# VHH binders against c4kar8, part 267

Target 1, 263 residues: c4kar8
Amino acid sequence: MAELSTPSPASPAPLDGGRGDELEKFTLRGARQILQLLQDLITHRGLITAHTGGGHSFMTAVLKVDEERGRVVLDPSPDPQANRRALAAPRLTCVTQLDGIRIQFPLVGLGEGQDKGRPALFAPLPAEMLRLQRREFYRLQVPLAHELSCLLKAEDLARKPVEVSARVIDIGAGGVAVVVPTGAAEFVIGGTLPACRLALPDGEPIELDLEVRNLNRQTQRNGTEQLRVGLRFAALPRAADTRIQRYIFKTERALNAKARGGL
Below, E stands for the ipSAE of ESMFold2; O stands for the ipSAE of OpenDDE; V2 stands for 0.75 times the mean of E and O plus 0.25 times the DockQ between their complexes.

## First folded at step 15 (VHH)

Design ka7 (framework vhh_vobarilizumab_d1; at its last look DockQ between E and O 0.58; V2 from the best seeds 0.00; counts 0 for: pae E 2.2 > 2)
Fold by OpenDDE, look of step 15:
Structure ka7 (fold): chain B 263 residues (1-263), chain A 125 residues (1-125)
Amino acid sequence: as target 1 above (263 residues)
Amino acid sequence: EVQLVESGGGLVQPGGSLRLSCAASGFTFSDYAMAWYRQAPGKGRELVAGIDSGGSTSYADSVKGRFTISRDNAKNTLYLQMNSLRPEDTAVYYCARIEVYYTDSSGYTYEFDYWGQGTLVTVSS
């Protein structure tokens, strides 16, 4: 009985720091952006793989961000040897994922100690954080104030054509997520919704074909059931793609400006 | 409520010895690093000695070899044994609970969140 050695999951090749021009657009260097992203990691209890070099890593989490002192606090490994390696390493490479987006950041100048009587690792705030938003997977959360909608051409349980106005909750280069009332229409994963209309704030609705990729039923706190439908753009004209990209960019910029205290 | 109460200060001649005590209450003493600080007249507060929860100690260069920090977790008490006292050791000595303790390549860092009222040590001939 040959013990099938389950191939040790190949340590994701360190993204060769080929600082190609392409990575710059995904690199956060703003102090506020870095702080926000670290805070988001705390909020979501994101597990971080910390690489110490030599093929060694351990699992950690951001416990605290101290903006005033410019430091981050990490959960130490239960393995003392891992902590020793971390402290001896000239650089700790932290890798995590938040909302399907890979995040990578270096920490330099690690220290070991205690925070309020609890063992912890300490490091200065990272100077940069890489957020690899694959354009195709990145989804912008649509501000409620924008009131983006998509007119879905679907079928009901009787296979009768129905039109459903759905609120767009997120948008990316590859598709949209919408919310529809439960029972408004029947959706089949892999099914195509032809000649739908996406309404953007900056002009006439975009006509497009949508493919159903995901269905998620959610019960709201008020007991109302909603259906979240993940939709892929099946055929998107170039002009429509440009408009969508422009909207995403403009919205992100505005959100970032607002986050920076810009009126 | 966290309380730190220093005692043992007084007048001593140069070359003399003194032992300070700090009684801690209101928290799990054994879990926290502790430190002694001092403030001389007209000067800022400076770290004298620190001790982590594991018993590892650090000292300011000015007191190294003369002062010894220790703790008794069963008594919730921090001590500072001061030997070979000098006039420049004259200060108000404060016991402090360390909120944050860490060591890196640059040395050690202590950040306190609570301190006592202090005890005066005067070294004078």
Scores: ipSAE 0.350, ipTM 0.714, lowest interface PAE 1.1, mean pLDDT 88
Fold by ESMFold2, look of step 15:
Structure ka7 (fold): chain B 263 residues (1-263), chain A 125 residues (1-125)
Amino acid sequence: as target 1 above (263 residues)
Amino acid sequence: EVQLVESGGGLVQPGGSLRLSCAASGFTFSDYAMAWYRQAPGKGRELVAGIDSGGSTSYADSVKGRFTISRDNAKNTLYLQMNSLRPEDTAVYYCARIEVYYTDSSGYTYEFDYWGQGTLVTVSS
């Protein structure tokens, strides 16, 4: 059977701001670790997507790191407008991958000039770098046919216990996002929902504690309102983590097979 | 092998003029920003004037309006025209190649990688 070439994935976007606290354990802050990782990007010729805000980005690369002077040297864009946006941006969010590991880091105080007669961009070394395996940053969009749900043990407006069956819209290693009708329960950012039950297609529901991380009111196309609730897994047992990762892997594999198998 | 050779120094009376030259070899002269710096006896180094690869110039406040930096890329030569000389201008003058320069929100950064042996300028008091 002939193998079909698959296109590379679209340029990576920065990770969602609502995941910042769950990503802390993957954040490098040691100067030696940061320098080594930047040097690895240089050695492997890692292409970097630099995000300037407002949906704008450009491709760059780390040309040189200088530990003694505390700076990095970047390749300028061939597009002068991209360079102008980069220099005007208060923060440049750099995203790349190295050997399947996602790397993200901020640069502030970008400057322009020359290095050994060649145009270049300059910045202080980043104070931190995020380094993630795919499983640590990926969120699967749950197919509707799977009817994935999570039974939330929450409180109503009168602070009385209520159980809410919420549809899971995405799932990853660190949590889920669900939707509920507006008014189904009262949610507080930072609040803990103990003994919730996540229903995966295989096996019994998983009992787990959830922490509310974000709330977003959404208006559906038909005009009805719902609440999107971002939930973090608290103290997730290894067996539960394994089941969640297996579900994600199987589902993505099945979705890829459908994309190849016709309409 | 990068070489920078200064010439044109000497003894001059106050109010006089002098033109310094710097012959460059061993690199693509037109690609690099270049500078003159000076060191007076017992004092630190002072950047006098700079010129980038595109011909844009900069000057120390102490010499603005009196000194002119220029370059001739066809001859690989850097110049410093010094007019209205004062006793305070007495120093050894060095031609230097700028390895790195850039500007950011904190100001201007420049770093030299090669310089010559210098040429002495003495302005009699």
Scores: ipSAE 0.434, ipTM 0.766, lowest interface PAE 2.2, mean pLDDT 86
ESMFold2 (binder alone), look of step 15: mean pLDDT 79; pTM 0.777

Design ka8 (framework vhh_vobarilizumab_d1; at its last look DockQ between E and O 0.59; V2 from the best seeds 0.00; counts 0 for: pae E 2.5 > 2)
Fold by ESMFold2, look of step 15:
Order: C-alpha cells, then structure tokens, then sequence
Structure ka8 (fold): chain B 263 residues (1-263), chain A 125 residues (1-125)
C-alpha cells in the first residue's frame, strides 16, 4: 500500500567534527584551491545550508569572492532572526554539493552590511574547505534482512586471538560499522585487525585489514549490551572496492524501489 | 556615467555655518549609502558623515552635534549642514558613493567607488 504522504527531505547536516582524522585527506588548505572552489559555487549558483548552531540553519549562496581583500560575500536570510543567529555564532558551518561532491567550510568573523546597494553578509575567506565525493562520505544503512557479517580477527581481554562474527550495520567506500556482544573482544582505537573477512551476498568473502576508528557502547531494547565498532578499510584492493560499491548501489536502488511502493 | 558635483564651499569665520550640496547623476541614488569625507592639505582623508539608503546617519566624533548629513532622494542630492565651524574643519570636502560597507568585530569598513572633485571650506578670521 502506497503511503498517502512523505515528509520533505531534511537539509544537509554537517559532518561530525570528531571525524577529523578521517577527513584530513579531503581538506583543502591552499588559497588558490579555496578561491577556485568558491568561484565554482558562484558560477553554478550553488545553494548552501548555513548552520548557526543549536539545530538552526538558513539557505544562502556565495555572491562573490575577493582574494585581494581576503573576503567572501554571502546572501543574507530574509528572516532577521536567522541573520542575528548567524552574526552571533562563533562559526558558521556551510554545507553544499556540486556535481555530487559534498563541500563543507567554516566561516568566522561574520559581518553585515551592503554591497553595491544590496544587503549582504561578509566574512574572511575560510582557512579550509572539505571536498568529498559521495563515495567518500556516504554510508548505506544495511537492511537487517541482508544479515551482512564481518569476521573479525581480534584479541580477547587476555590478548589471545579470537574470531568474532560481527553484524554489519552500515557500509561505505571507506569502511563499515559493526556490532559485537560486549566483552567478545578488546578493541583499541587505532588498532589494526588483519585478515578480517567481509561477507557480501554474492561471491566469496572479501579478505581485508581493518583499523578501529571509534567505539560506542549500546544497550538494546531487550537489555542486551553491544559494542558498535567503526572500522576503516586499510589498503583496499580495487576488486574489493568494486564489489563493495556494487553492493551499495544495488541495495540503495532496491530500497528506493520499495519506498515508491514497488509496483 | 556616475557624476557627483559638490557645491557650497567658501570662506567663513569661526562659529559660522555653511551648507554643502552634492548633485548625483548616472545611478539610482536612493539605493546607495552616501558619505562626506574631507582632506586637509597634507593630511589623509577622514570620514565626516554617512547616510544609508534608509536615511540612518552616522558622524565622526569631531563633528557630532555640529554637522548634519541629509539626502533628498527626489532631487538626487546629498547635503551637509555645517554649523559652529572651527578652524580645524578647514579642508576640501568630497561627496562619495559607498560601494561596500559592513561592520564586524574589527569595526566598520567603508569602500568608496565614486567621488567628486571636492569643494573647499576655509574657516579663518
């Protein structure tokens, strides 16, 4: 049965700043690169979601960039409260996309005034900009019915080798997140798990090395305790990357078809 | 072609008054913030008074209470009424169009794109 209505998509949210080590390789800090990317946003009339903190945001655009004066000019909000929040915020986090590339950059020291008789917001050029392909930030939420698993070769509390079969809850080009029973193994952020096996639905398991990036404890509704482990792919072979990307694409397509009613 | 033409300068005794006018043409006058600035011989430019498109005004501390900036958007004319003139007010006064202005943590920024030839005000006995 088709749903009578679907809510509008939410505005893009900033990537978590606590992922800073994973994002450093995608961070532009060269003045020329930053200026060119801002100019591309102007040329393509890119809409930007500007986050002011506290869950508040407004839509804006880069109107111009001035290298000589070291500043960027933005379109103000028609909502005066949004503009006041932006001016009061210690940093404005701008998020947008251009040709499937996610772009995120901070602005600090925001000011307000006019440019050629028109209201505008002003800020120094950002010191850095994130530039990410979809595959570098997208994480597919794995359907429970797929029962995707990853065999982890880890260590127990006594530092003895153990194998743990972990359910994969999300997967992207750069890694997976898995859940394991609390106490099944000891994980250390930055630690490497060699020769793990990722089981995709078609073909043999993929043998790969994983690096532990984050750990979160969870308590399920039924009272069981589990550990969520964020894992990065180390030196992923191209054939393995292709199989992972194909799984993500096929699954996303299938999920979208079911959301449309599947007729 | 943007033109700004000042008039009304002259020689006046201390304590006297003058009214400066600036006739503007070649642009939509009512859209722009406008300013008067002055330059004494051998000295830098200083902003005297400004008025935005909505009529809100600002003044340098040295002229507050003595000078009044105003505009007549129907006549495309900017004015500066100068009362209680002092010898230190002696300068060439320029009408200017403000291309960009804004305020941030560093204070105000003003960038002019067009200005007139100026009109000389001499305050001397």
Amino acid sequence: as target 1 above (263 residues)
Amino acid sequence: EVQLVESGGGLVQPGGSLRLSCAASGFTFSDYAMAWYRQAPGKGRELVAGIDSGGSTSYADSVKGRFTISRDNAKNTLYLQMNSLRPEDTAVYYCARIEVYYTDSSGWTYEFDYWGQGTLVTVSS
Scores: ipSAE 0.403, ipTM 0.744, lowest interface PAE 2.5, mean pLDDT 86
Fold by OpenDDE, look of step 15:
Structure ka8 (fold): chain B 263 residues (1-263), chain A 125 residues (1-125)
Amino acid sequence: as target 1 above (263 residues)
Amino acid sequence: EVQLVESGGGLVQPGGSLRLSCAASGFTFSDYAMAWYRQAPGKGRELVAGIDSGGSTSYADSVKGRFTISRDNAKNTLYLQMNSLRPEDTAVYYCARIEVYYTDSSGWTYEFDYWGQGTLVTVSS
């Protein structure tokens, strides 16, 4: 009975040593910006992984931000040992994601107590928050209502040219993920799909070349198999890039407004 | 409505003892930390003693070993037993509900959201 060593959750890959200068562009130090971002985490009930050091972490959430007293209130772990580690740690490294953007911030000076009769952890407001908007890595989940599609020029098993209309499920500056019916076409990782057409809501389809980067077969709850294809933009004209960026920005704003109870 | 009503204050000689009571109503008493504060004439309000929902206690250095804070959750009542009273203990004593309390490397922090009208304690010969 081979004990399947559950792979130790991969330590978050060290933020690739992109030069200290690049990280500064993504670091928020303004008090208002920090408060707003923390409030957004509360609003979205974002789960936070709090790292206490030594490979230990626990799940938490921001419960409250007290601007007047300059403190943040966190949800304690149900594990008393995790809370003890947190309190003993000189620094808590909090990692979360909001709207597909990785957020990282340190907390120093943790305390334990109660807020309105509920157990809580307390810390001073972070002095800085890292918001990694790597345009290149950010993927917007496309709302179903937008019905974005990409016409893929691919080959079938017989190497006959076929056109497949694929639903776009996410989009970023660097590419798209699409869903195609299983067996609709054959895809090869590293292969190029030339002269494809991405349909955006705001105008004519964009002609572009796509490179297959990832293939993932998924079985839906109904038993239907779908193929998720990750595609990179191989050659994107500047005008097309601008349109894609505009779409992403506009859509994100709309989603955020809706989440805030707007409209 | 949250109500806190202090009682038990009065005149006492140095070295004497008093027991203060605070009757709480309008909230789940057992869920909240409670504290006693005092305000001497011409001075600011200061924390005297605190007790959390679990019964853990903290005291100001000036009253440590002389005062005891306790609670009876069944009676919704907070107590302060004051022994070996000194003239410098003369103050209005306030019962407070603690909205927030926490401990860190600097010690205990208590923040109250409600307090009573207070009860006067006078220690004089």
Scores: ipSAE 0.364, ipTM 0.699, lowest interface PAE 0.9, mean pLDDT 88
ESMFold2 (binder alone), look of step 15: mean pLDDT 79; pTM 0.781

Design ka9 (framework vhh_vobarilizumab_d1; at its last fold request DockQ between E and O 0.85; V2 from the best seeds 0.73)
Fold by OpenDDE, fold request of step 16:
Structure ka9 (fold): chain B 263 residues (1-263), chain A 125 residues (1-125)
Amino acid sequence: as target 1 above (263 residues)
Amino acid sequence: EVQLVESGGGLVQPGGSLRLSCAASGFTFSDYAMAWYRQAPGKGRELVATITSGGSTSYADSVKGRFTISRDNAKNTLYLQMNSLRPEDTAVYYCARVEVWYYDSSGSTYEFDYWGQGTLVTVSS
């Protein structure tokens, strides 16, 4: 009887420092914005996963926001052990979703007590809240049948200009991931690839500038090595953005219809 | 309507004892933490003692070992037994309902939403 070790839910990977600048755009630091977002969580009865560290978490909700006292009131866990862990933790990482938007915020200085005779957890208001619009971070896995490609203008190891036709494996509002043969070009993280061409099924290729954000070597099942390149849209014209969004929407709809047995 | 009515105050000699009572009504008394605080003439309010719904108690250093806070949930009554009274204990004593209390690394916080009219305790020779 092999005990199927339920894979421990992967601790959210520390947001790598280079993504820090992008995350700043989604970080709310304004007191009013924070208060409003917390109030929205109350109004919508948003369930929050509070991470205490060590792979432990519990479900909670914001019960009250006290602007005058600068505190947030949370629903305690029905598990006393979870509450003890929460109180012992130097920081809670709260994660929730509202209207398809991922929200993440830290709480520090947790206390226990009562509000109007009911047990509650208390913390100072968060200094910042991360609001990640799914649309910007959502990556559509491109169906192989669509054969999306991106012509990359890059340099080889000798710094000679080369054009590489790369297969697009995922696409989002903020960029694409492509696969290239190993050694086809040299990519530098943070480097810009100007005047690249993204081919969509619905028309002429889109000319755009791409920034290299990540590089991952992948070995295929057949033993072939490929380089996965994560690329950000550095300058995307509005018309191009609209086309990309339309493609994503249309493709998602088709995939969902197929998943529901409609195709 | 929430009501708190203090009683038991009076004149007592130094070293004497008094028992204060607070009759609570208009809410589920057993669910709330309760407190006694006092205000001496010309001085600010001082928290004297607290008792949680679970019966956990805390005291100001000035009264520790001399005063005892207790509650009878069946009678909806809060008590303060005061022993070894001193002239510096002269004050109006108030019963208060704790709306919010919490404990964190910085200590305990108490917020009150209702209090009585108070009862005067005078310790004088």
Scores: ipSAE 0.793, ipTM 0.918, lowest interface PAE 0.5, mean pLDDT 90
Fold by ESMFold2, look of step 15:
Structure ka9 (fold): chain B 263 residues (1-263), chain A 125 residues (1-125)
Amino acid sequence: as target 1 above (263 residues)
Amino acid sequence: EVQLVESGGGLVQPGGSLRLSCAASGFTFSDYAMAWYRQAPGKGRELVATITSGGSTSYADSVKGRFTISRDNAKNTLYLQMNSLRPEDTAVYYCARVEVWYYDSSGSTYEFDYWGQGTLVTVSS
């Protein structure tokens, strides 16, 4: 079957905004919690990837937090173009981690100037911060050789039941993304697909309810049209969750072992 | 031990000129934005002019075209050239160091951490 390539290291990417409802329980909105988390980043000298949009990012750090004035001070980039992009962006999405905890927060209203004679970037305190374990945000890109599939119990354009076997392209603790041929079924964002079946390599398929969160039309290299469907798990039993995590762990180990041997 | 010492104040008739100086010590003068502000008797303070470390200037509307802020980084000195003086310019003038400045979509912010004892400017006939 297909042999996997060795992936290159990449900067942390922001979490998909379409996962907003599932991430709400990990979202800090209290001023005290936000200030403490920012102070922890300062104390541990946390290095932050700041995303400016359009695939651009730069490295920064929180230099200080001013509680009285309600603002944060950030390290500017030595690259003037990166600073210019940051100042032009409607929001700056900051991503970092601290001892296995992923932290993500938006900054809006970014300004440029000086703090005590040194160049700096300024912004109001973020209104929210995500704080979550790797397990809660990670999505494994499913190797083609695994041929993972999910049987979707959906409806056609006439609202009649139809079953669609969809290839799973990524999987995480909270859901999957699948691809189907355009027109195979009608999907509605927010719609529920009950009693779908996720086929994992080790054992019987898992029966689970899925909620449609995202729909994207795609054109493949060969011109074929397909639909990418982002699906959230509803109410997973503990056993199903364990099987999914075991699959992710084993697959990561296998991919990591090939990357080392493939150097 | 930041020190800012103003000089050059005095009594002048309307339409006259004065040049204020501010000698700075105890810090790397060329790194900091600097400002002049004033306080008239019985009134609150007013920001008069600012100059960044790079030489960019700004002025209160009340003094635009009449006052010029400048700096000499080699002498660690800030200046305010005051021309076409009016009675409403009567105030104690203070040299100030800008601790924080930045600009964003909502405008400019200036915050000061040190200032001098001031120099009195009186404009009267």
Scores: ipSAE 0.584, ipTM 0.838, lowest interface PAE 1.2, mean pLDDT 87
ESMFold2 (binder alone), look of step 15: mean pLDDT 78; pTM 0.775
OpenDDE, look of step 15: ipSAE 0.762; ipTM 0.900
ESMFold2, fold request of step 16: ipSAE 0.584, 0.530, 0.578; ipTM 0.831, 0.800, 0.824
ESMFold2 (binder alone), fold request of step 16: mean pLDDT 80, 80, 81; pTM 0.790, 0.791, 0.794
OpenDDE, fold request of step 16: ipSAE 0.792, 0.792; ipTM 0.920, 0.919

Design kb1 (framework vhh_7n9e_1; at its last look DockQ between E and O 0.63; V2 from the best seeds 0.00; counts 0 for: pae E 2.1 > 2)
Fold by OpenDDE, look of step 15:
Structure kb1 (fold): chain B 263 residues (1-263), chain A 126 residues (1-126)
Amino acid sequence: as target 1 above (263 residues)
Amino acid sequence: DVQLVESGGGLVQAGGSLRLSCAASGFTFSSYAMAWGRQAPGKGREWVSGIDSSGGSTAYASSVKGRFTISRDNAKNTLYLQMNNLKPEDTALYYCARIEVWYTDSSGYTYEFDYWGQGTQVTVSS
């Protein structure tokens, strides 16, 4: 009985050493920007993975930002050992995601205590926060109301050409994720789907080639199986790229405005 | 509403003892760290002693260390300060305070208070 070694969750690949210069443009150092981003994390109840070193981490959240005292309050781990590691660490590396954007920030000088009768961890405000808006990695969750679709030219099990209208669930500069009914078509990772059509709200569909990058079968609560297909844009024309970027920007702005109570 | 009511103050001779009590109401007493402070005539408020929510950890100002003992009874919602070997310099209005925030880091202990009682007067005669 070969103990199937559950593959250790792959340590998040070190942020590829893109030259220090490339990361600088994504680094926030302004006090107001940092405070705003921390507040956004609170508002969205973003879960944070706090790395304490030595391959150890725990899940936390920002509970409070105290601007006057220049401190951030974190939710302690339910594991006392994790908290001890956190307090002993010279630096806590916090990693999270907000709106599909990876956020990373260091905390130093951690303390433990209590806030309004609740155990908490305390740290000075971070001096910097990395917000990786890599266009290629950012994925906008498409609002259901937008009803974005992609007409996929694929093949069935018999290798007969089929057209599948797929709902777009997220979009980025590099590609889209779509949902298709199970059995609608056969997808092969690394395969190319030529002459597909992405429908955006602002005009005619964009014709493009798509490469299948990932497949995820999901069972919905109602028992219906859906296939999530991650697709990369292959050879995207510049005009199409501009339209996609414009859509993403406009949508993100609208979502943010709504979240702020402006709409 | 949060209420803190101090009692047990009075006039005592140097070398004497007093026990102060603070009755707490309007909040979950057992969840909060508590403190005693004092204000001498013409001086600002001074922290005297603190105790965590469980009573397992206590802290004292250097001026009272070894003479004063802070304790609590969570079942009675009461904070205590036993004061022994009192000195004229201990003459002050003694306040009970709820600690809203406390934390420890490499720099030491930080305490923030959100509620104070009216205080009880302690006068130590020479």
Scores: ipSAE 0.621, ipTM 0.800, lowest interface PAE 0.6, mean pLDDT 88
Fold by ESMFold2, look of step 15:
Structure kb1 (fold): chain B 263 residues (1-263), chain A 126 residues (1-126)
Amino acid sequence: as target 1 above (263 residues)
Amino acid sequence: DVQLVESGGGLVQAGGSLRLSCAASGFTFSSYAMAWGRQAPGKGREWVSGIDSSGGSTAYASSVKGRFTISRDNAKNTLYLQMNNLKPEDTALYYCARIEVWYTDSSGYTYEFDYWGQGTQVTVSS
């Protein structure tokens, strides 16, 4: 097996809603602000990760906003199972980023049908949207060319040790998100993975303990299933923190310079 | 451009039947759900019946259920409404309509229209 499939990109995991006071200052509830932000997402064709609960998510986009009827229209998944999960979910938590600003909003009351003869998903306008400045809650989307990886020291279902080399898809000050093949190991929310190794481009891999915070099953474009694992850094040493922040800063600077140069 | 042309209206005695037709042009008829609506004198437009793009799923207002049948012929780009056991209350101008948006959610079914025909008059006498 010389080449692993490359999964579709995903937005950062949802922020913890149990910290409402911490997030209140970033929460938009004005109808005009919400409408404008949704229009901006349409204009920039932003990719949105829609979290359906039960550890599942799919990629979507806002196709249009109908102000008169107070609703949004979303792109359905090509995977019928993802659409069924979305329709059954009590909440669809949408996460995306626009020009370095993290955006998160819930959709309740999702419906399915057609807009001008085309399949679509429908929902009432969200009652609130989180809009976070880049550096407050930034998660760097790791460029595929970097092939950043994390060696996870986990257990299988029989509680036997297993090591999984997982591709890092995003990284921030508090943790990483990785992808692994479904069934590669048993992950339990709240569980600790001791002595994992995060491989950064500069220097030796960082040994650190990770805590599993979320699990999301995602369907790749070719239909195969993978597991997105959200991991929190536990007791991060100062030197490791400095190296992680330096990687994020340098990579952001490089990506911005490349984007400004075009092509 | 989109055109919807109704025909088949007329004067009929209570208990009688009529079959309405709607000829569609200017769009891909087989891609759109369609509906019939009506407007009685002094009232706004009222939804009567709807049918999905294939003809496999239909819906009716409670006032006409069991008496009216909606159907379509996608090869002829034509929508139909068979009206049986007509009542004086059915007297109205009947419109063919194209459904722009439809969906189902926890609140039920939603149908929204973007084009209406000129209508055909149905008058039911006692």
Scores: ipSAE 0.382, ipTM 0.705, lowest interface PAE 2.1, mean pLDDT 84
ESMFold2 (binder alone), look of step 15: mean pLDDT 82; pTM 0.817

